# VH-VL binders against q0atu2: the designs that were tried, part 116

Target 1, 119 residues: q0atu2
Amino acid sequence: MLDKKARIRTSREYRNVFEKGKRLSGRFLIIYYVENALDNNRFGFITNKKIGMAVIRNRIKRQLRAIVREYQGQVKNKHDIVLVARAGIGKSSFEGMEKDYIAIMKKAGLFARNANKID
Short names: E, the ipSAE of ESMFold2; O, the ipSAE of OpenDDE; V2, 0.75 times the mean of E and O plus 0.25 times the DockQ between their complexes.

## First folded at step 6 (VH-VL)

Design u22 (framework fv_recibokibart)
Fold by ESMFold2-Fast, scan of step 6:
Structure u22 (fold): chain C 119 residues (1-119), chain A 121 residues (1-121), chain B 108 residues (1-108)
Amino acid sequence: as target 1 above (119 residues)
Amino acid sequence: QVQLVQSGAEVKKPGASVKVSCKASGYTFTGYYMHWAKQAPGQGLEWIGEINPKSGGTDYNQKFQGRVTMTRDTSISTAYMELSRLRSDDTAVYYCARDKYYWESLYFDYWGQGTLVTVSS
Amino acid sequence: QIVLTQSPGTLSLSPGERATLSCRASQSVSSDYLHWYQQKPGQAPRLWIYGASSRATGIPDRFSGSGSGTDFTLTISRLEPEDFATYYCQQYGDSPLTFGQGTKLEIK
């Protein structure tokens, strides 16, 4: 779960990221990202009906928020980032989504260092 | 109607750079991503990368990442692809093609006519 | 990266015959992100089928696409002379976007 200040909430803010941002596609995720004028990062999440039924989309959205929260300390500050789940994500494992997220964020140059999950 | 018109054929020496243009008309230039693809003689298509004409943001195929630069000029609805440090195996027809802003589609509904780039000494 | 392998490389048939073109992916690709293009000599590719099974505007109904996972097929039920061309499949199920090597459909 993410704090309200770390979430992109309005349609206008989502449109801004899509219009002004860069796009990178991974296996299960597409990210759109742009620098913001704030002192913190904000994340948005989109799961459309091509993924599956509402119960599956809600599970995916919850899992993506957990992944983002786990690695938020490694994300370069002052960015608005929207994660869009691709149709195939419903068949992915949690670990698969996590690896895809890390790979995309590294490719985007948004990670300050190599991210590793610590138990 | 929708058209993508590319610049004319180029002949370059190894080590030079080439900049190909793609002028869009018949639609809102900033409403669609622009992609570039390479087709070597007698071979298939290879994706080079994409640009968001609204922001100028790019994503390149890692094979080309150190040598390709994509830009655009929204005032004239034109996208550019510059390929540097040319090698003989860069000899190919280069195509621009448009894709919807939407993450769901990711296919090319309109293509430019192609630009032949020949690299030889 | 996902490798798309098309078969056969060349398919020699006569007008009136049925053509079946295969595209196999090295790993699973959502059908939403598999597309087909037609290319004639000296011309740019043209979108033919998108999302594995949807015909692009203006494409005759003798063309159909199908498939899921790693196996995709483009079928032409009754070949017309204008159908002889090279067909490429393309995926963007994972970055980088890739194309198959093409199947050349030629007159016998």
Scores: ipSAE 0.048, ipTM 0.704, lowest interface PAE 6.6, mean pLDDT 87

Design u23 (framework fv_recibokibart)
Fold by ESMFold2-Fast, scan of step 6:
Structure u23 (fold): chain C 119 residues (1-119), chain A 121 residues (1-121), chain B 108 residues (1-108)
Amino acid sequence: as target 1 above (119 residues)
Amino acid sequence: QVQLVQSGAEVKKPGASVKVSCKASGYTFTGYYMHWAKQAPGQGLEWIGEINPKSGGTNYNEKFQGRVTMTRDTSISTAYMELSRLRSDDTAVYYCARDKYYWESLYFDYWGQGTLVTVSS
Amino acid sequence: QIVLTQSPGTLSLSPGERATLSCRASQSVSSDYLHWYQQKPGQAPRLWIYGASSRATGIPDRFSGSGSGTDFTLTISRLEPEDFATYYCQQYGDSPLTFGQGTKLEIK
């Protein structure tokens, strides 16, 4: 589970990300993302009926939250990010979802670089 | 009815920039993403990028990143695409096209008529 | 990027015949994100089939789309003279959005 401060909770907040943000599609995920005026990142998760039954949609949401939590330290600060599950995600492995998340976040420029010098 | 009306044909020299406009009418301009695509003479379509007209947020195809800039003016429901450092292979018809918000709306239901850009010496 | 390969490049047929146009993706694309456009010379493309199988508004019943995974098909059951045009498939199953190179349907 993500901390309360790291979650997008209201329909208004989701709509704000969709209306003001950018989007980038991966194989199993679409992310919508916008810089926020807060001191932290917030994540939202959407699974619709095209994914499958409620049991499948709830499993996907739990797995996506686990992936986001695992990589949250690598995400550039001050962003609202909504993950929308695509139709094919129900047939993906956990590793497949994780790989897609990493790829799409890198493409979006949302993963932070190591700022320390080697020498 | 929904219409996307683009600016007229342009002739530019290599190294110049061109800015094409796309004026929307018949719908809420800020409710739909606007895309741009390129079609070289006798060739197929190539996606350039997209803009969210409400925010001005953009995502470009990597092939055009660094040379393309998309903007909009909500007061006149007009989207713009500027392509810089023009070369001969930029000669093409450029189209604007409408797409909806949310993941399920990733197709182009309405297109502008196209703008021919010719890059010549 | 996902490459869409359309075949044949040119299909020469007569009115009344059946046309089958293929679109093959270099990797799997969910049918929800595979679409077809018709383009006539001098005109903008027009949405024809979306989500692999749904006809856009005003498109005649003789057109049908099908397919899943990497193989998609646009079928025209009985060609009318107005159907001769170039057809493009398009995907947004992965970024960047791509189009096929087109199949030109021409009168024999």
Scores: ipSAE 0.280, ipTM 0.783, lowest interface PAE 4.0, mean pLDDT 88
Fold by OpenDDE, second read of step 7:
Structure u23 (fold): chain C 119 residues (1-119), chain A 121 residues (1-121), chain B 108 residues (1-108)
Amino acid sequence: as target 1 above (119 residues)
Amino acid sequence: QVQLVQSGAEVKKPGASVKVSCKASGYTFTGYYMHWAKQAPGQGLEWIGEINPKSGGTNYNEKFQGRVTMTRDTSISTAYMELSRLRSDDTAVYYCARDKYYWESLYFDYWGQGTLVTVSS
Amino acid sequence: QIVLTQSPGTLSLSPGERATLSCRASQSVSSDYLHWYQQKPGQAPRLWIYGASSRATGIPDRFSGSGSGTDFTLTISRLEPEDFATYYCQQYGDSPLTFGQGTKLEIK
């Protein structure tokens, strides 16, 4: 579980990311990211009903949190990052999501170049 | 080929704990959630909970909440289910099952052979 | 929780006959999240039908699944001796995941 300080929690915080941040689309994920004035990164997660039933959305969210947590130390500091699950993510394995996350984060310049999957 | 091999039968006294193992092979263990199900003698199936082998995150059926603990050892691709404070109605065959995604669906595509746990005084 | 009720509890038929098994949900379940498993005595359940109507790998075409909303059906067009077993429906649409109580298909 991500520390509370590492989580985007309020609607206001989410809105700030959506309005002021940059957007990049991956295969399974869309990320919105913007610099923050903090000393740490914050992550948010969006899974809407088109992804599937509640159990599916919750699973996806849980998996994304796990991925973010695992690679948290490899992300450049001082960013608010919102992950939006795209339709079709339910068709992806955990590894597929992880790969997509790494790819899109690299594309965004938020990961170090040597960031790789950790087994 | 995908295989789930569970530990052998257990006989326990009421109040004791039991820990059942499920060793996975033939696939990337950390890439799929693992589920556990209970089947009492002559009865149907009951979902106990799930674990993400990658993160160790769990989700339990409230019916078992507080008594069940699911863990895993990724180094040996093994999932564990521990049930504590055993009572007679815990007597059942316990199954591990791999979570499968396909299209927009989720289901259990592979099952362990089951582990009989008998609780008797 | 979503309760799945299967009927009949026991179905006694002869080889060559048609079998119809019902699974009713206490609330609507997406077809994508309604599945059937077959189980024989002393064995683990085996995936049989997924997504209400899709046969798992290796499942004969005499098996078919249908339904939507709260009513689902597994049909065996012409029973073979190896088809006699217990069949369970299962929903993966909401937590906790739940199974029907099963229909035992036995030889008459």
Scores: ipSAE 0.021, ipTM 0.663, lowest interface PAE 5.6, mean pLDDT 91

Design u24 (framework fv_recibokibart; at its last look DockQ between E and O 0.13; V2 from the best seeds 0.00; counts 0 for: pae E 6.4 > 2, placed apart)
Fold by ESMFold2, look of step 7:
Structure u24 (fold): chain C 119 residues (1-119), chain A 121 residues (1-121), chain B 108 residues (1-108)
Amino acid sequence: as target 1 above (119 residues)
Amino acid sequence: QVQLVQSGAEVKKPGASVKVSCKASGYTFTGYYMNWAKQAPGQGLEWIGEINPKSGGTNYNQKFQGRVTMTRDTSISTAYMELSRLRSDDTAVYYCARDKYYWESLYFDYWGQGTLVTVSS
Amino acid sequence: QIVLTQSPGTLSLSPGERATLSCRASQSVSSDYLHWYQQKPGQAPRLWIYGASSRATGIPDRFSGSGSGTDFTLTISRLEPEDFATYYCQQYGDSPLTFGQGTKLEIK
């Protein structure tokens, strides 16, 4: 559901975020993020093979994309952001993933000023 | 072989700052995050934060946010931790420790020898 | 933040005995993110067990780690004189990274 322009698509783009960016670890997620030279944000998603079979990993990716889509309007522009699902995410609920995302994005300072309250 | 060699002991007054160095050898310095930990006398270990040596990006434990600054000089494979506005409970041994660069290993496979910082009036 | 509580605080045993060191987390931690370190007086910590159960390079097979969820253990099957030290568990299952307070394993 994320627009084509809002996706990190190539291995080179992912590598740039990992090599140049900052990282923050939450309970279920790690984010890597770096300022980009675009006028928009881009998001990437990686699942750990220890989470389970491809069907399970694909479900996790869809859930994370839904969470990102819900809050993308509150994210500061000009960032490439990669969400890495940690091995323990398979035991999380959608609500748990969402709360973790909000907390880690707030800690990273990636939510724009005067956005809606996010606990 | 991997080595992390830290600067020598420091004695400081309350209110001063201290900058501890950690020189890496035996591996590609920019390939691993550098972490810092505190161990007060007779106490356990407390994580201070980490630095990505390639980008210089940092992530600090909230307890130390505002007083700690981590930097590095890639030309000499050296990481630095500066702690400002020192107080008596900052007296501790400070360690640097290596973690895998931007992957989720999240354990410290090599440690520096430690640097004793004493804050006394 | 996740609090790691180690027990006992001090464990007094003789060489040849079996030691069991406990690390309890305040909330569930994936075993991939729980690690153990050994520290002797005047020395830096050393990685001992990673991922709850994997021995670091050069660690004797008398050391084993186990556990999941909130309860983790380090077992030394037959204590040697060099094993008397303080052992710390560490997690990064959630930010911030935390250590347990340590178990001092001392000679009786």
Scores: ipSAE 0.132, ipTM 0.757, lowest interface PAE 6.4, mean pLDDT 88
Fold by ESMFold2-Fast, scan of step 6:
Structure u24 (fold): chain C 119 residues (1-119), chain A 121 residues (1-121), chain B 108 residues (1-108)
Amino acid sequence: as target 1 above (119 residues)
Amino acid sequence: QVQLVQSGAEVKKPGASVKVSCKASGYTFTGYYMNWAKQAPGQGLEWIGEINPKSGGTNYNQKFQGRVTMTRDTSISTAYMELSRLRSDDTAVYYCARDKYYWESLYFDYWGQGTLVTVSS
Amino acid sequence: QIVLTQSPGTLSLSPGERATLSCRASQSVSSDYLHWYQQKPGQAPRLWIYGASSRATGIPDRFSGSGSGTDFTLTISRLEPEDFATYYCQQYGDSPLTFGQGTKLEIK
């Protein structure tokens, strides 16, 4: 689970990331990302109806939050990042989503080598 | 009607830089990402990168990173691609192409007419 | 990066015949992110089929796209003279975005 302060909460905050950010496509994910003026990272998650029924979308959201939480210590500070689940993600394994997340974050230059873990 | 109009052909020497423009009309310029692609003579297409015209944020294909710079001027709805330290294998037609801002419809629905860049000594 | 391989490189046919153009990906691509473009000599590419099977605006119904996973096909049921062009497939499934090398459809 991500702490409340590490979550993008409002529609205005999501809109800010889309409008002012960059984006990068991966196999199962698109990320939108922008530097913020805070001392921490914030994450948002979008699962649309193309993925499947509510049960599937809720499972995907939980798995993505778990992945983000596990790797948050490697993410460069001061970023708002929105993960959009793409069509086909429902057929992926947890490991497949994790691998895609790592690959995209590296391509975006968002993984900092040996970043400190937050307790 | 949607149009993307690019600048005219350029002839450059090795080591020089070239800056190609792409002027958009007929739509909200900041509502779509702008992409650039390269097509060498007799070859297929190669994606160079993209720019968010609203923010100026860019993502480049790693193959071109360090030599390409994409910018835009929202006051005249124009996107630019500058390629530096030109080599003979940069001889190509360069295209701009727009795609959707949001994730539902990611494809290049309109393209510029292309700009031929010739690099020769 | 995902490599797209198109076959054949050149397809020589006559008007009235059926054309089948193949695009194979080096790894699985969701059909939503596989697109086809038509290009004529001296012209820019034009969006033809998006999401593997949806015709772009103005594209005649003799064109159809299909496929999933690593294998995609563009079919022209009955060739017209204006259909002779080079067709490129493209994936938008993973960065960097990539195109196939093209299939040139030419008159016999």
Scores: ipSAE 0.721, ipTM 0.896, lowest interface PAE 1.5, mean pLDDT 91
Fold by OpenDDE, look of step 7:
Structure u24 (fold): chain C 119 residues (1-119), chain A 121 residues (1-121), chain B 108 residues (1-108)
Amino acid sequence: as target 1 above (119 residues)
Amino acid sequence: QVQLVQSGAEVKKPGASVKVSCKASGYTFTGYYMNWAKQAPGQGLEWIGEINPKSGGTNYNQKFQGRVTMTRDTSISTAYMELSRLRSDDTAVYYCARDKYYWESLYFDYWGQGTLVTVSS
Amino acid sequence: QIVLTQSPGTLSLSPGERATLSCRASQSVSSDYLHWYQQKPGQAPRLWIYGASSRATGIPDRFSGSGSGTDFTLTISRLEPEDFATYYCQQYGDSPLTFGQGTKLEIK
């Protein structure tokens, strides 16, 4: 899992991202991102009830954390990033989520152009 | 040049299964998701699902969930879509389409020529 | 799912005229994920406009796409004989991916 220091954990931190950050919508994800004054990136995850039952939401959250962890080293530094799962994500595969994450992060300019499993 | 060549027309009975192939060339097969779409006679397009040729991971339209299986053979750069428990309303032209990622967008940049599947008793 | 409704269903025009095709989404779609495809009888669809306003490779500049939110438009400034076909809009912004029902552009 992500280190504690790499996680957005407080309501205040989330509000800061929502209020001051930029928003981008992908296929399965919406990301809010803003620069922080830290030496590391922090990630937050939101899975609302529209995603499905708690067991589904928890699964999705685990999968998103796994994706974020895998690509953590490729994300530009000094950002707070909140991932909001969209309703359709509950019916998506892990690979679908991963693809969407990469796409939206690149669009945000948070990945290098070559930071992708798919050419 | 990128090409997607699909298998020939199929005639099936209700309850049977059909497996359509899509052979890719002119690019790195595993580098792009492959999509499948359905077009009933005189109708529009319907997205069936997608496959990651590298991992084999898939996403299906729930409408086809449980009846569709997408696979691939990387050794011959070929994607497959199998549809089971066929019924008359499965009669359609089925297309494979390459998923292009271009920084800001995702779209189907190349399509197969289509495969007609006819389901009749 | 996001429903894309195209209008008109059929558009009858003559070469040289201006064509305006509409695609309306049931909910907001990012411009980056709204595309247009052209299809002629007996042929596979072909990418025409991507990202709402970008012409695919080889597409003449008489074609243009515009729009945002829920309303998108494909415009052909001066129709050529080869432009008569069915045009589909598609959204890649949500699962499942969906297409409009198409607008058939036919010769008057």
Scores: ipSAE 0.017, ipTM 0.718, lowest interface PAE 4.7, mean pLDDT 91
ESMFold2 (binder alone), look of step 7: mean pLDDT 92; pTM 0.943

Design u25 (framework fv_recibokibart)
Fold by ESMFold2-Fast, scan of step 6:
Structure u25 (fold): chain C 119 residues (1-119), chain A 121 residues (1-121), chain B 108 residues (1-108)
Amino acid sequence: as target 1 above (119 residues)
Amino acid sequence: QVQLVQSGAEVKKPGASVKVSCKASGYTFTGYYMHWAKQAPGQGLEWIGEINPKSGGTNYNQKFQGRVTMTRDTSISTAYMELSRLRSDDTAVYYCAREKYYWESLYFDYWGQGTLVTVSS
Amino acid sequence: QIVLTQSPGTLSLSPGERATLSCRASQSVSSDYLHWYQQKPGQAPRLWIYGASSRATGIPDRFSGSGSGTDFTLTISRLEPEDFATYYCQQYGDSPLTFGQGTKLEIK
């Protein structure tokens, strides 16, 4: 699980990332990202009703948080990053979500060199 | 159309510093990491380090840590590698290379032509 | 650091023959992070095979790469005159990035 400090929590903070950030789309994920003025990274998660019922959306959010937590040490510091799950994500495996996350973060230039291990 | 054009050959004295440039064209400079590698005469390749042109963030091979500095100027799509306190064993061709991400793979898809740095008295 | 050992150091063959170049890693490397570069005298290295087995754009199908774990191979099924060069394997799996010492393919 992510620490409180590593979460985007307010609607205002989410809007800032959407309005001022860059966007990059993967197969199952879209990320919006912007540099922040803090000493740490913060992550937000959006799962809309097109994905499925609340139970499915909550499962996806939990899995994405686990993936982000695992790789957080490899993300370049001082960024606010919002992950938006695409409709097809509900049929993806955990491994499929993880691969898409790594791919999109590398493509965005947000990951350190070896994304498969912390540090 | 992707090109990496490096600065010309340099002759330096021991103890001096050298700054090699690598000018990129034909792609979005800030979209790709740039790496630097050393090739001593008659020898193989040795990785020096990398720079993210978007952020300016760098990672160096520990062998060169403390002597190498990588920078970039996004206004002219140019990356720089400066090597200080030059020794005779720094005589080599230095290459810049662009990193490509494709299907989980990270590799160098384009290389500069190389810059010969000779360290002699 | 991961040490890549290439063998043979020099391979002397004639056009028309098959060449087999070996690259062995001191520890396991994901095939996604094992690459081969070709270098001719006075020229920069050029990407040849990436991810152990994928040919780079424009590379003839007589070249093939294979392997996994610690043992990787570059094979040239029927040598052409332009194939005589030095080939380097490289790993991108762990810091620092490392290259093999090279296999020089020379005309007999």
Scores: ipSAE 0.000, ipTM 0.543, lowest interface PAE 16.7, mean pLDDT 85

Design u26 (framework fv_recibokibart)
Fold by ESMFold2-Fast, scan of step 6:
Structure u26 (fold): chain C 119 residues (1-119), chain A 121 residues (1-121), chain B 108 residues (1-108)
Amino acid sequence: as target 1 above (119 residues)
Amino acid sequence: QVQLVQSGAEVKKPGASVKVSCKASGYTFTGYYMHWAKQAPGQGLEWIGEINPKSGGTNYNQKFQGRVTMTRDTSISTAYMELSRLRSDDTAVYYCARGKYYWESLYFDYWGQGTLVTVSS
Amino acid sequence: QIVLTQSPGTLSLSPGERATLSCRASQSVSSDYLHWYQQKPGQAPRLWIYGASSRATGIPDRFSGSGSGTDFTLTISRLEPEDFATYYCQQYGDSPLTFGQGTKLEIK
């Protein structure tokens, strides 16, 4: 479970990310992201009816939160990031979602600069 | 009602830069992302990237990363795409297009008329 | 990248005939993310079908889109003279957004 401090909670906060942020699309995920004025990152999660029934959508949200939590320490600080699940995500494996998340976060330049171990 | 009007044709030398404009009218400029696409002679369309006119935030196709810069001027509802270090294979018609989103779906409902950029020695 | 392959490259038909245009993706694409555009010589592309099967505003009902997974089709039930153009499919199933190479529909 992600700490409440690390979650985007209000519709106004989601709207801010959509209106002011950048967007990057992956296979199963779209991220919207913007720098914030806080000392921490915040994440939001959106699933829509095209994904499937509420049971499936809730499972996807739990799995996405677990992925985000696992990689939280690698994300550049002071960003609000919204993950939007695409219709095809319901048929993806957990590993497929995780791979997609890592790929889009790297492409967005959102992983910390000092993660490189190649010398 | 919605209209995207692009700047006129350009002829450039290899190594030069070109900056194409796209003036929007008939809608709230900051309400939609603006995209750019390339169409080389006899070829299909290739997506270059996007800009959020409200924030100025950009996302570029990796193929053009490092050579393309997208900007906008909200006071005149105009988006710009600058392509640097031009090569002969940059000869193409460049289009701006308005992106329409419902969270995860993206398609282009309005397009500019296109700007022909010719790169020749 | 997802590569979209359109076939045939050129389709020569007469007015009144049925046209079937194919778009195949290198990997599965949700139908919600597959769109079609029409382009005439010297003109910008125009949105024609979005979400694989929804006609854009003003598009005649002789046009229909279908498909799922990796195979998508644009069908024109009875060709009119104004339908002869190049048609492009486009996906947003993965970044970067890509287009097919186009199918040119020309008069025989």
Scores: ipSAE 0.006, ipTM 0.652, lowest interface PAE 9.6, mean pLDDT 86

Design u27 (framework fv_recibokibart)
Fold by ESMFold2-Fast, scan of step 6:
Structure u27 (fold): chain C 119 residues (1-119), chain A 121 residues (1-121), chain B 108 residues (1-108)
Amino acid sequence: as target 1 above (119 residues)
Amino acid sequence: QVQLVQSGAEVKKPGASVKVSCKASGYTFTGYYMHWAKQAPGQGLEWIGEINPKSGGTNYNQKFQGRVTMTRDTSISTAYMELSRLRSDDTAVYYCARDSYYWESLYFDYWGQGTLVTVSS
Amino acid sequence: QIVLTQSPGTLSLSPGERATLSCRASQSVSSDYLHWYQQKPGQAPRLWIYGASSRATGIPDRFSGSGSGTDFTLTISRLEPEDFATYYCQQYGDSPLTFGQGTKLEIK
């Protein structure tokens, strides 16, 4: 489970990310992201009916939280990030979702550890 | 009646910058993301990036990162794309295109007429 | 990035014939995020088919899109003179967004 302080909780907070944020599309995920005025990152998760039945949506949401928690230390501080699960994610493996998350976070410039040595 | 009207053709020297405009009408400008695409002579389309007109937040294709800047002016419903340090291979028609804010609307439903930018010595 | 390869590069046909245009992705793309645009010389592209199979507003029934995974097809059942144009497929499944190189449909 992610700490409550690391979670986007309210509809108003989700709307803020959608309205003020940038977005980036991955294979199974879209992220919406914006810099916040807090000392920490916050994450939100959206799984809609196009993904499948509630049991599938709940499994996906649980797996996404696990992925986010594992890579939490690599994310640039002071961001609100919403992960929106795309159609087809229900057919993905856990490893496929994990790879997609890493790829989109790197493309967005949100990983603090990303760096080729300067040459 | 959605329309996107772009600024006129430009001729630039290598190393210069160019700023192309895209004026939107017939819809709520801040309700839809705006994209920019490049089409070199005789070639296909290449995505440059996108801007959220409500916030000004941008995402650029890594290929253009560091040379492209997208902005907007909500008071006149106009989006801008500035490309700096121009090279001969930047010669192209540049298009703006409308897309939605929301994740369920991910296609370019309306396009500007295009702006020809020629980079030559 | 996802590379989209269109074939053939040029397709020469006469009005009344059937046209089949291919778009192949270097990796799987959800059908919901594969689109087709039509472009005539000197004009901007126009949305033609979205989500692999849905016709955009005003597009005639003779156009149909199909496919899933890595293989997508645009079919024109009976060519009309106004259909001769370049067609581009596009994926919105992964960033950066990418287009195919285009298939030019020309009069024989």
Scores: ipSAE 0.135, ipTM 0.763, lowest interface PAE 5.0, mean pLDDT 88

